VHH binders against F-box/kelch-repeat protein At4g38940. Designs and how they scored, part 16

Target 1, 370 residues: F-box/kelch-repeat protein At4g38940, of Arabidopsis thaliana (Mouse-ear cress) (q9svj9)
Amino acid sequence: MSSPIIIRAPKKQPPEPPCLISLLPEEIVVDIVARVPRCYYPTLSQVSRRFRSLVASPEIYKRRSFFGCTEQCLYIAISKDQTSDIHWFTLCRKPNGQQFSGTTASDHRLVHIPTLPPMPMHGSYVGIGSNIFVMGGFCNWKITSSVSLIDCRTHTAQTLPNMPKAVAFPVTELIDRKIYVIGGSDTLSPMKSPSRIMMVYDTDTEMWQLRARPDWEAGKKWFSSVVIGGKIYMRTYHNSFVCDPNDTSCDRDEVLHSKEWWSACVIDDVLYYYDVRENCLRAYDPKQRAWGVVKGFEGLLPVACKWSKTVSYTGGKLVLFLQKTEKTEIWCAEIAVERREGGEIWGKVEWCNVVLSGNFHIMDCVAVVL
Below, E stands for the ipSAE of ESMFold2; O stands for the ipSAE of OpenDDE; V2 stands for 0.75 times the mean of E and O plus 0.25 times the DockQ between their complexes.

## First folded at step 1 (VHH)

Design z8 (framework vhh_7z1x_3; at its last look DockQ between E and O 0.48; V2 from the best seeds 0.00; counts 0 for: pae E 7.5 > 2)
Fold by ESMFold2-Fast, scan of step 1:
Structure z8 (fold): chain B 370 residues (1-370), chain A 124 residues (1-124)
Amino acid sequence: as target 1 above (370 residues)
Amino acid sequence: QVQLVETGGGLVQPGGSLRLSCTASGFTFSDYAMNWVRQAPGKGLEWLSGISGSGDSTSYADSVKGRFTISRDNAKNTLYLQMNSLQPDDTAVYFCARGPDYSSSWYEEYFQHWGQGTQVTVSS
C-alpha cells in the first residue's frame, strides 16, 4: 500500500509592515490630519513632502473647520533690542516637554515666525478667524495708515487699502465683525492731544467709516480697553470710561478706575488683569461694580515682575505673560478661572513656564482660530 | 528728571558737514536705545537713525543712509549724529529721543523724552 508524501516548506520571516498612511487616498489623509492637534504638525511635516504640503494647505484648515476641530492660537507682537519694529511670534506647545516649578508635563515656547516681515509698533492688531489685521502704528518713527493682513494658515502677509487716517496708540476693539479704532495720535509730537476721531472698519464690506466723537474728553490719553456686553471700557491716566459705540454716551466708572487695570482681558463678562505690584490677579464685575482678588494659585507664579499682560482663552481660561525685573525672561501661565459659592473667584494654574529669554518685550497678543 | 539737550546745529552750505550732540541726564544712559528724529518746516516728524544702549547695533532711514552716522559715548552720556553731504532738504529741527524702557510701554514715553531740538539750515 502507498502512503502520501509529506513536503515541508521553509518558514519565511515576516517582512517589515509597510506604512499604511502611504496607501490611503488623499481625502482620507486630509480628514485624519485635520483631526490632529496643531502641536503635532511640525512633527508631521518631517514625515514626508506630502505631509509638509498638507499641514500648510488651505484645504486642511477648511477640513478642520468642517469637523469642528479648530484651536485658538496666540500670536504675539514682540519688540527686540529696543528697535522701532515688532516681530511676530506664536505660542507653541511641545509634547513631552520638561516640567517647570511643579507645573504639568507640557512645554510651551514663543517661536519666531521668520517668513513675516517686521511691522509697525503701537498700531491696531486684530484677530478675525484665521487672519490678523495690522493697521497703523509707527514704522521708523513715522505714523502710518498702512494695513496688512496676515494669513496664519501660511504665515504670509499681504497689503490692503490704507486707513482713512494715520494713527498710533489707539484704543482698538472688535464688536460684531467691525473694528473700532478710537483716539490715538497722528503725530509723535509731545504737545499734541490725542485724536477725537473714530474709524470703523466693516470686515464684511471691507469699507471704512470715519466718525467724530464730540463727547470725548479732549487732552486725555487712552492706555487700555476691553469689550464687555457690547460696550467699550477704556482706561486713561485720569479716568475709566464705559462707552456705547452706537450711542454718544460715555459714563465714568470711578470704582473701575480705583485699580490700574492695564493690559486686561474679559472672561464671562468679568474683567481680569494681573497686578505686578501686589502679585495678584484682580477681577472686576461691572454688574456689581466691585473688585475682587482671584484665589487658589498663591506661590505658583513668578514674583518681582515689572510687566504683565492677560489674554482670554477658550474654556473659561486666561493666558498671563509676565516679565522679570532682574532677568530678560518672559514667563507665561495658563489660568482657569471659576466663580464659586459666595461670589469668590478661584483660579487654577494649568502650566507656567519661561517662554522666551533675551532682550524682548511683548507689545500685543492676538488670538486666531486655526 | 530726564533731560535731553541737543547742540551743534547751524547754517551750512550744500555738500557741507555738521556734527550734532545730545547730552542726556536723569537716567542710566547705557540702558536705553537713543534716536535722532527731525522735523522740516511745515512737515511731520521723520525718524533718521537709532543706536542700541551698548552702541553695538545701529539703524538708518533710507533718506540718510550712507550720509549720516550715529554714535554714542556712554562715559559722557552723549549721543552724536555726524551729517555729511548735506542737502537743502535736510533743513529741519533735529531732536534726540530716548527709546522705550521695556518696563514701560507707556504712551507718554514716546512723546516726553525728547529734547527741544537744534536747528539745521542748509542753504547757499
Scores: ipSAE 0.017, ipTM 0.436, lowest interface PAE 7.2, mean pLDDT 80
Fold by ESMFold2, look of step 2:
Structure z8 (fold): chain B 370 residues (1-370), chain A 124 residues (1-124)
Amino acid sequence: as target 1 above (370 residues)
Amino acid sequence: QVQLVETGGGLVQPGGSLRLSCTASGFTFSDYAMNWVRQAPGKGLEWLSGISGSGDSTSYADSVKGRFTISRDNAKNTLYLQMNSLQPDDTAVYFCARGPDYSSSWYEEYFQHWGQGTQVTVSS
C-alpha cells in the first residue's frame, strides 16, 4: 500500500532544528545584545562566529551608546608569581536581586583575558575611552620604549610608535587628551640616577614630545600621582607636590604629604587612598587642605593587607582592591561615598568579597567605557 | 636577614662550561623572582637572566640567549646558572640578585639584595 522504501546507509542525518534567535531580524538581535551587560560578551563570543563578530562590531557599541547601556569596565594588570610580565583581567560584576528567587551570594570575580598577550611590568597603563595605552616598563628584564594600544571592545592589541626614550617606573597622567610620562628610569642598575625627563603624547596629533624640565626635582623618584583640576599631584619619598604641567614650577603641599598616600583615585576633586597600616580609607580635599577618614564601614573590610589600589567609578563610587599579607587572596570592595553636612565623608560598602585566589600581584587598575 | 651566596666560579678555557649556584636564606625563596647579573672589569652591571618565583617563566639577555640556562630548586633554596660555550667576553664577577619587593615597592630600590659574587675567568 505504501510506496517502496529504499534502505540506505545511515550517513544521512536529519538536520537540527534552527535556533530561534537565528530566525530574528538582524536589527532585533543587535538590539537584544546591546542591552546585555558587557561581562557576558566573552561568553557570547564563544557560542558562534556570528556572536563573536557581533560583540566586537562597531555597530553594537554604537547601539549601546544609543540605548544608554554603556558601562565603565575595570581592567586589572596582574603579575602571577612575580614574573617579568603582566596579564590582563577584568572585573566581572553580575546583578543580584532577591526578587529573582536566585541566590543572594556575590559572584563577582576577576576574569583573565587570554587573547591579550603578556605585556611589560612597571610601565604606564592609561585608559582613554574604550582603549588602554601600555607604555614602557620592562620585558625580559630590559627596559623598553614600546607602546601598545589595547582595544577593549575586541580584546586585541596593536603596536604604536615608540616613546622617545625607554623608561620603567614612571608617573603617568592624562590631562586634556595628552598623556604625560614623568621621570622613571632607563636602567635597573642601582648606580644610576632616575631620569629627569617628561614625555608628552598628544592623542590628537599622535606625536610624542620630549621635554627636559629646568629645575625639575633633580634625580627624584616619583611614586604616585593623581590629577585634580588639570594639575598633577605627585609624591616622592620626601615631598608631595602640585604641578601645572604647562608651568616651570611646582608647589609643595606639606598637608598632603603628612599621609603616605599611594594608589589613590579622585572623586569630585577629593583624593582617596586606603591606608593598609591603619585600615582606613582616607580623603584629602585640596580646597580645605585637610585630610579626613571616610566613615561608615568599620570592620567590613579585610585586615592584615599589604597592598591596596583605589579606582574611581561613576555615581560617586570607588572600587578598592586589597591583597592580604598571606599572598593567596585578592579582595575587592565597591564603596559609595557621599559628603554630608559639616564636610564629613561617609562610605557604604555595596559589596566586598574575594575576587581572585592564588599568588597574584596587582600592578595597576584601569577604567574604560564600553 | 636576607643572605645570598654564590659558588661555582673559576677558570675555564674558551668553549668551556661552568655551573653557578646561589644559596638563599632569610626569606621565602619561592615568593621572589631571582636574577643573574655580571660585572666585567671596568664596566657597569649587565643583567643576564631572570626566573619567576615558581620557576615556570624565564628570560635572557640577547648576549647569553642559547648559551646560558637559569633554573631554581625551591626545595633547596638554590638558584642556578648553567653557562655553556664560554668566551673571553664572559669574564666577569657574577652575582645573584633577588627581584623587587612589589608589596612595598615605592619605598625600596630595586635589586637591593645581592650576593658577594663569584669570579668567572675565560682565558687560554
Scores: ipSAE 0.018, ipTM 0.451, lowest interface PAE 7.5, mean pLDDT 80
Fold by OpenDDE, look of step 2:
Structure z8 (fold): chain B 370 residues (1-370), chain A 124 residues (1-124)
Amino acid sequence: as target 1 above (370 residues)
Amino acid sequence: QVQLVETGGGLVQPGGSLRLSCTASGFTFSDYAMNWVRQAPGKGLEWLSGISGSGDSTSYADSVKGRFTISRDNAKNTLYLQMNSLQPDDTAVYFCARGPDYSSSWYEEYFQHWGQGTQVTVSS
């Protein structure tokens, strides 16, 4: 005689007391929410349906812009377990002042964006405004010409027209609202850059141009690039070049090439990259044509790292990601850099913490404004 | 030195099954995603399946989905491919290929490391 499982009707949870905020006019609520840092939006979304809708609305971002409350946000393309796809994360930073809990540990973390599907690896990722262009790349052992546009306000992606050519592993730069996709590979093996190809996307006209660069050595892979003063600084294994995107000539820079600069960023026309071998932040000044070491934060960063990524941030700051060799930890540091009298560059680490644990690999970091 | 050695290939009748193995050495096996690819005569490389370093995630090409199963034993540094319902079109040299190496500052090529392959022939 199987005792009937009395499915107790879920007790009607008493109506949540009306949130006093619900009594406020919508315009006022929008104004309030617009001034809240974006890092709290997930929390707000949990408070009420109204807040959830607001933080997801285009209106809130318009209002943020109107109030000058826009924030630079970092989106990180990450591979898990070295799979062929990237997943998108965002760096959630807690504002300095609200360490309510006595624990000195900055609660900075990389947060996965589940609404964005996996995307091709080794593509071009470019942030423009509140959007991220995802172009080309590699997935399922195929190189693609696909283009996706991510709206970081809503964390949705739409498909755009394809690139003229399928390419993976390019160097990519943004100059004057033009996206330059340089080199890369159009074949699975060998994975060499078609060094003679540059694709240019004009974001205003929404058109692609294919530019041939016969002057470039065939078969040379581009590894790194940055933009300084409208010129593209690029590195191959053998040489570093300074190129005007509008000219066919590139100048070789041996001094620049004297360091193995990779995943670099630019602040005030100075190139920065973190040398994981020497555990130092290096700076190249094109005007002086000299390398230097940023001083002031020795010993503050994790050592024994195998990988580093730098990205320029607002206010003369850079964000540094470090991956440890032995531990599956990704560290992140925010570093303020300043040039002092005499030409020395000094850095101050504002914070440095583990932001992600596990077998993750940062593939790229993109800055957007939200 | 990274070494990958594929074994288990052979002649099988249509509808038959075969299990391939790939033994890895020269690197921390569990840190890398592994893949199976194949090359049929006169054709290019075809990706078949991938598995994450931990083994928690797997993917398959449409051509083999439901028929092939990728797995790994990290303790043995071995990658496996169980192939069921084999067809003549599955005749190829099968390779195991390591996923990308992110430890290098220059990002090594995705397909830099693979074995010599093992021949699979499906014929009546």
Scores: ipSAE 0.349, ipTM 0.719, lowest interface PAE 1.9, mean pLDDT 87
ESMFold2 (binder alone), look of step 2: mean pLDDT 82; pTM 0.833

Design z9 (framework vhh_7z1x_3)
Fold by ESMFold2-Fast, scan of step 1:
Structure z9 (fold): chain B 370 residues (1-370), chain A 124 residues (1-124)
Amino acid sequence: as target 1 above (370 residues)
Amino acid sequence: QVQLVETGGGLVQPGGSLRLSCTASGFTFSSYSMNWVRQAPGKGLEWLSGISSSGSYISYADSVKGRFTISRDNAKNTLYLQMNSLQPDDTAVYFCAKDTGYSYGYEEDYFDYWGQGTQVTVSS
């Protein structure tokens, strides 16, 4: 029976540190947090239960809008297999180069949003304000007419009225708060022509309208589209078209069609896409009807990619996603573009990193404002 | 230099079975969904079955569901179609088709490479 010289009793009642933040009125804390960049919100959520609740609150996002402190955030639809349901990821940026917990080998990464349910793939995904509309696609290899709305402030999903017709692989564009869903397939048969129907969703009235699409004007199938000046620019295998959604007229643009401009974006009325075969960013000016190559970043981006997606970003920038052909790597780069004297377009790669590794496939990328 | 080579076709009696194989080369087979499509004499192409890159997700056309089984071996770069309870109307050229792997996959662009096909004849 000996008593040890050092006896450590469990400290079951440590004094709680002073909660200085609890001394501030909630409205003042909301005003402070609303002015903080969103990249700090994960860190803030670890400080206290109060902050964790506040950064997920719609009240913070209303206050950010009131103060003009909103940020463009990127949400990425990802499939583990090309025929499985999609899961949502968000592109997370490190605040001022700070390290994330857990090594991703880059300052930027795609982070899974586990609160959102799996959703149909090969549908349409449109960002409007702080929301993502998810429309159509495959559900258990059946084509669906279902519509879901994702609230990116809360990472919750709700069901909306179905589309009038089920569709997968449509062209989908947003003009004047109306979503235009054009073409696509209503069957799993790879040999049927795309739908001759155009469906229009008015986001203000929450109502769908069916409109006839002129078959000869639109071509047989669509695989790329953008909006410039309220007109839909579409690429089929054989032709590129410029269409006014309020007039059934479509003009062919053979100069636009001379490049394979899939997964394009628009900045200041100029169309951009990344050519994975020639490893260059191409720009089309519809006013001049001329293609140019963006200069200033030669050799700074990964090569041997099978897929690219460009998304317009705040401040005259675009975000470029690249998927390697022979590696399970998804790369992301932010490129600032500017028009110089004489009409030359110059780009600067601000960062370029691997953002996701593993057997993942990007299906689409959506920009929202938070 | 993408190649898809189908084998295993032939003449079979009604009610019989055949196993088709498709050997892939020139691309990373394990990264792409694969499909079986057939064309009967004087008819258009008919999609039969698809399998995800990992093999975890599989789908069939109603005309073959319960009779045909799709599978893959990513270590061997090989796609299979086990065909049971064959009927005279299953007589066709059978093609394996590679998914484009791109987000803009409309019907005619859903598959970027096809094999040359293998003939299946179901006859007494």
Scores: ipSAE 0.000, ipTM 0.273, lowest interface PAE 13.3, mean pLDDT 78

## First folded at step 2 (VHH; framework vhh_8h63_2)

Design a1 (from h12 with S106D; at its last look DockQ between E and O 0.57; V2 from the best seeds 0.00; counts 0 for: pae E 6.2 > 2, unsure alone 61.6 < 65)
Fold by ESMFold2, look of step 2:
Structure a1 (fold): chain B 370 residues (1-370), chain A 124 residues (1-124)
Amino acid sequence: as target 1 above (370 residues)
Amino acid sequence: ELQLVESGGGLVQAGGSLTVSCAASGRTFSSYAMGWSRQAPGKERELVAGITSGGSTYYADTVKGRFTISRDNAKNTLYLQMNSLKPEDTAMYYCAAKTYTVSWGDRVTYQDYWGQGTQVTVSG
């Protein structure tokens, strides 16, 4: 893979001589910067004090929205050194360059966001617009009901009103501007969930509601979930369910359950997850109620991996994180999927490289719009 | 296997100070979140203080401002400095370490390691 090598200058710089951009009207400079892809904003902040101020300005993000230049950006919750908290990283993707004919180094990487404080792990992480809600989980050996809101434009966090109940290890999904937090435990034992509760946060009224949930797997942990067509698809160790949260009806789906679909994502109403035991990307189409295997990229991904995470991305793509057994490298691949004639789903690996090395584990991936 | 051995307990007068230590052997000490818990007679064990592998600390409200947890990764040792001691602080003090492992399919399993404890007695 071909990547430019970027050596970033320190953020503090002395005043620099005037250039042609400094001669432009401020409104024109704002419009130009608003059209620049978000991945270049750290680089722009190093060019001058003017640009550093601009890329941090709320006006830039308003103008990006006005011009239709917003982007989906990935924020990654990572446990460092197996602690009871998470740290936030962002995926920085840059166009590849070429130093020599042939092979060059990649510049895609996970970059730590040091201005965000450590936050609870095994909670709920939900992206809405340019914000991330961080709810519950445990930190410093305590399970919490706390709620934090991260503003991804500024990388700042603020405290919001607590959930009605402290919970860790819940399943969380966003449907129609409401956040559904399902199950979980108020103990440090992840193998038991004492909760038969669904907590619902209405982002418009900013209020929590407690609702009863069906007892389809009361006391079970390890829920994996996705939303398809306004319904929550959930997996515990024992069963998979399709649940309508509005009328609390749930149906078991034995075909869905025939695969261990932890850490899945959805593209065009199809559920995807990477099967690390069989080294394949699997797809479940609810309309057909059938599993398939995504074709077209055999041998392009690392094998013998311990775990995987999938995140849906715009444009019919997903991002896949993998870690090889007994290794410290975290691999990342971007895969474009398409359904072809005959109903088969094909994939193309857009890139694949190591994005982080060290004693890290990815707890969740959250997409926001910036 | 990780082994934890507490020391430094003893009898101290109310208002006095005492430091308890926890020596760790085995796996790399620097990767664990560590903590102190205490158990008074007839009471349940309660978390007193904790420190992450990255150095962030937590204290129970009953000891905040009086106790300080710290770690020395070069010596594989956890400390609890206890100041302004009260008779209510009398308890067996236990050192603990927490870690987790990730199983196939991204299943997280927590492991706790405990020492045998060191007695702290505060006399009126």
Scores: ipSAE 0.029, ipTM 0.457, lowest interface PAE 6.2, mean pLDDT 80
Fold by OpenDDE, look of step 2:
Structure a1 (fold): chain B 370 residues (1-370), chain A 124 residues (1-124)
Amino acid sequence: as target 1 above (370 residues)
Amino acid sequence: ELQLVESGGGLVQAGGSLTVSCAASGRTFSSYAMGWSRQAPGKERELVAGITSGGSTYYADTVKGRFTISRDNAKNTLYLQMNSLKPEDTAMYYCAAKTYTVSWGDRVTYQDYWGQGTQVTVSG
């Protein structure tokens, strides 16, 4: 006697009470939503289907641009562990002053973007406009030449034509709408880098170029890079160089190399990186060819960190990620930097909080404009 | 230092099944990507299957549908279930663990650990 599978009729969800906002003309609703900070879009999407559709629409971003409400957003590539694929997170910042009274929870957090699939580790990640280029890396136990384009407006990804070569662990920079993928490894050993190879993607022509750099030292891994004044500053384990991407010559900079700069950012043509050993923010001025320490925020940042990442942000600010040695907490700080009379650089910590807890590793941070 | 010890190898008839295991020492097994590679005489070592710490799996085309890689983090053990074995599957099977560490902001160390291998022989 086969018990009849009572197919419970889908409970008719009670008609959502007519949200008064639904009575507004669409244009007005668009205008309102366009002015809402993007960090609230997930919340809005939960309010109604209409809002959900709107925040995902290209139109809202056009409108945002029209109103001058575009925001720089940070996307963070994170691995759950040291060997997993990267997942994308976004930094959600609470706008200044809205203390949501009740929850002691840190006003700033990294929010996972579940609509984006896992992506290769140790690839190149570059933000251009509202898009993120994901290039190469390690996937399925292979090095890939795959290129994906993430639309951060919709949190969707599409496949683009492959790079000329499969590489992992490169340094990557953006100059004048050209993506420079420099070095990397074509083997599972990241230290074995074809250091004399540069791939260039022209975002206008959507074409890749392969450039050989025989002038570079063979077999040396690039560890870090930044762009200042159209030049690429790059570091190997042994040396730091200043390179013109259009020139075959690189100048060795010993002063620059005197510090172990890594995961650095540039603000007003000054290179910044956080020295986790000394618990200080260091600044290199290429004009003066000198290192300095940013003053004014001693004791405000977590100590005993093993990893740091700096990203330039709008308005003379940088975002600093710190990972504690215990690997249980990722801290984030926003720091405003200012050069004062006499050449000293001062920093003001605007906020510093735990933004993610657990066994996570930041692999990279990308800024986009939305 | 992570030590890997393979076991379970042996002689199997074509069409048969065999499970090889890899026991890992240490407390951090769960943080490693694990894999099986094999090396036949006169051939290069090739990746057979891999599994990330998160459980994502990869298989070589030659073994896809026949082999299953799995891990038990509680037991610090990696497994490779091999079904429908072929003479071409005859090889020394090696367990591998891969990880990287970042220290002091810029020092990245990549580490690969390998076992001594277990011999799998498939008789035609």
Scores: ipSAE 0.056, ipTM 0.549, lowest interface PAE 3.1, mean pLDDT 86
ESMFold2 (binder alone), look of step 2: mean pLDDT 78; pTM 0.777

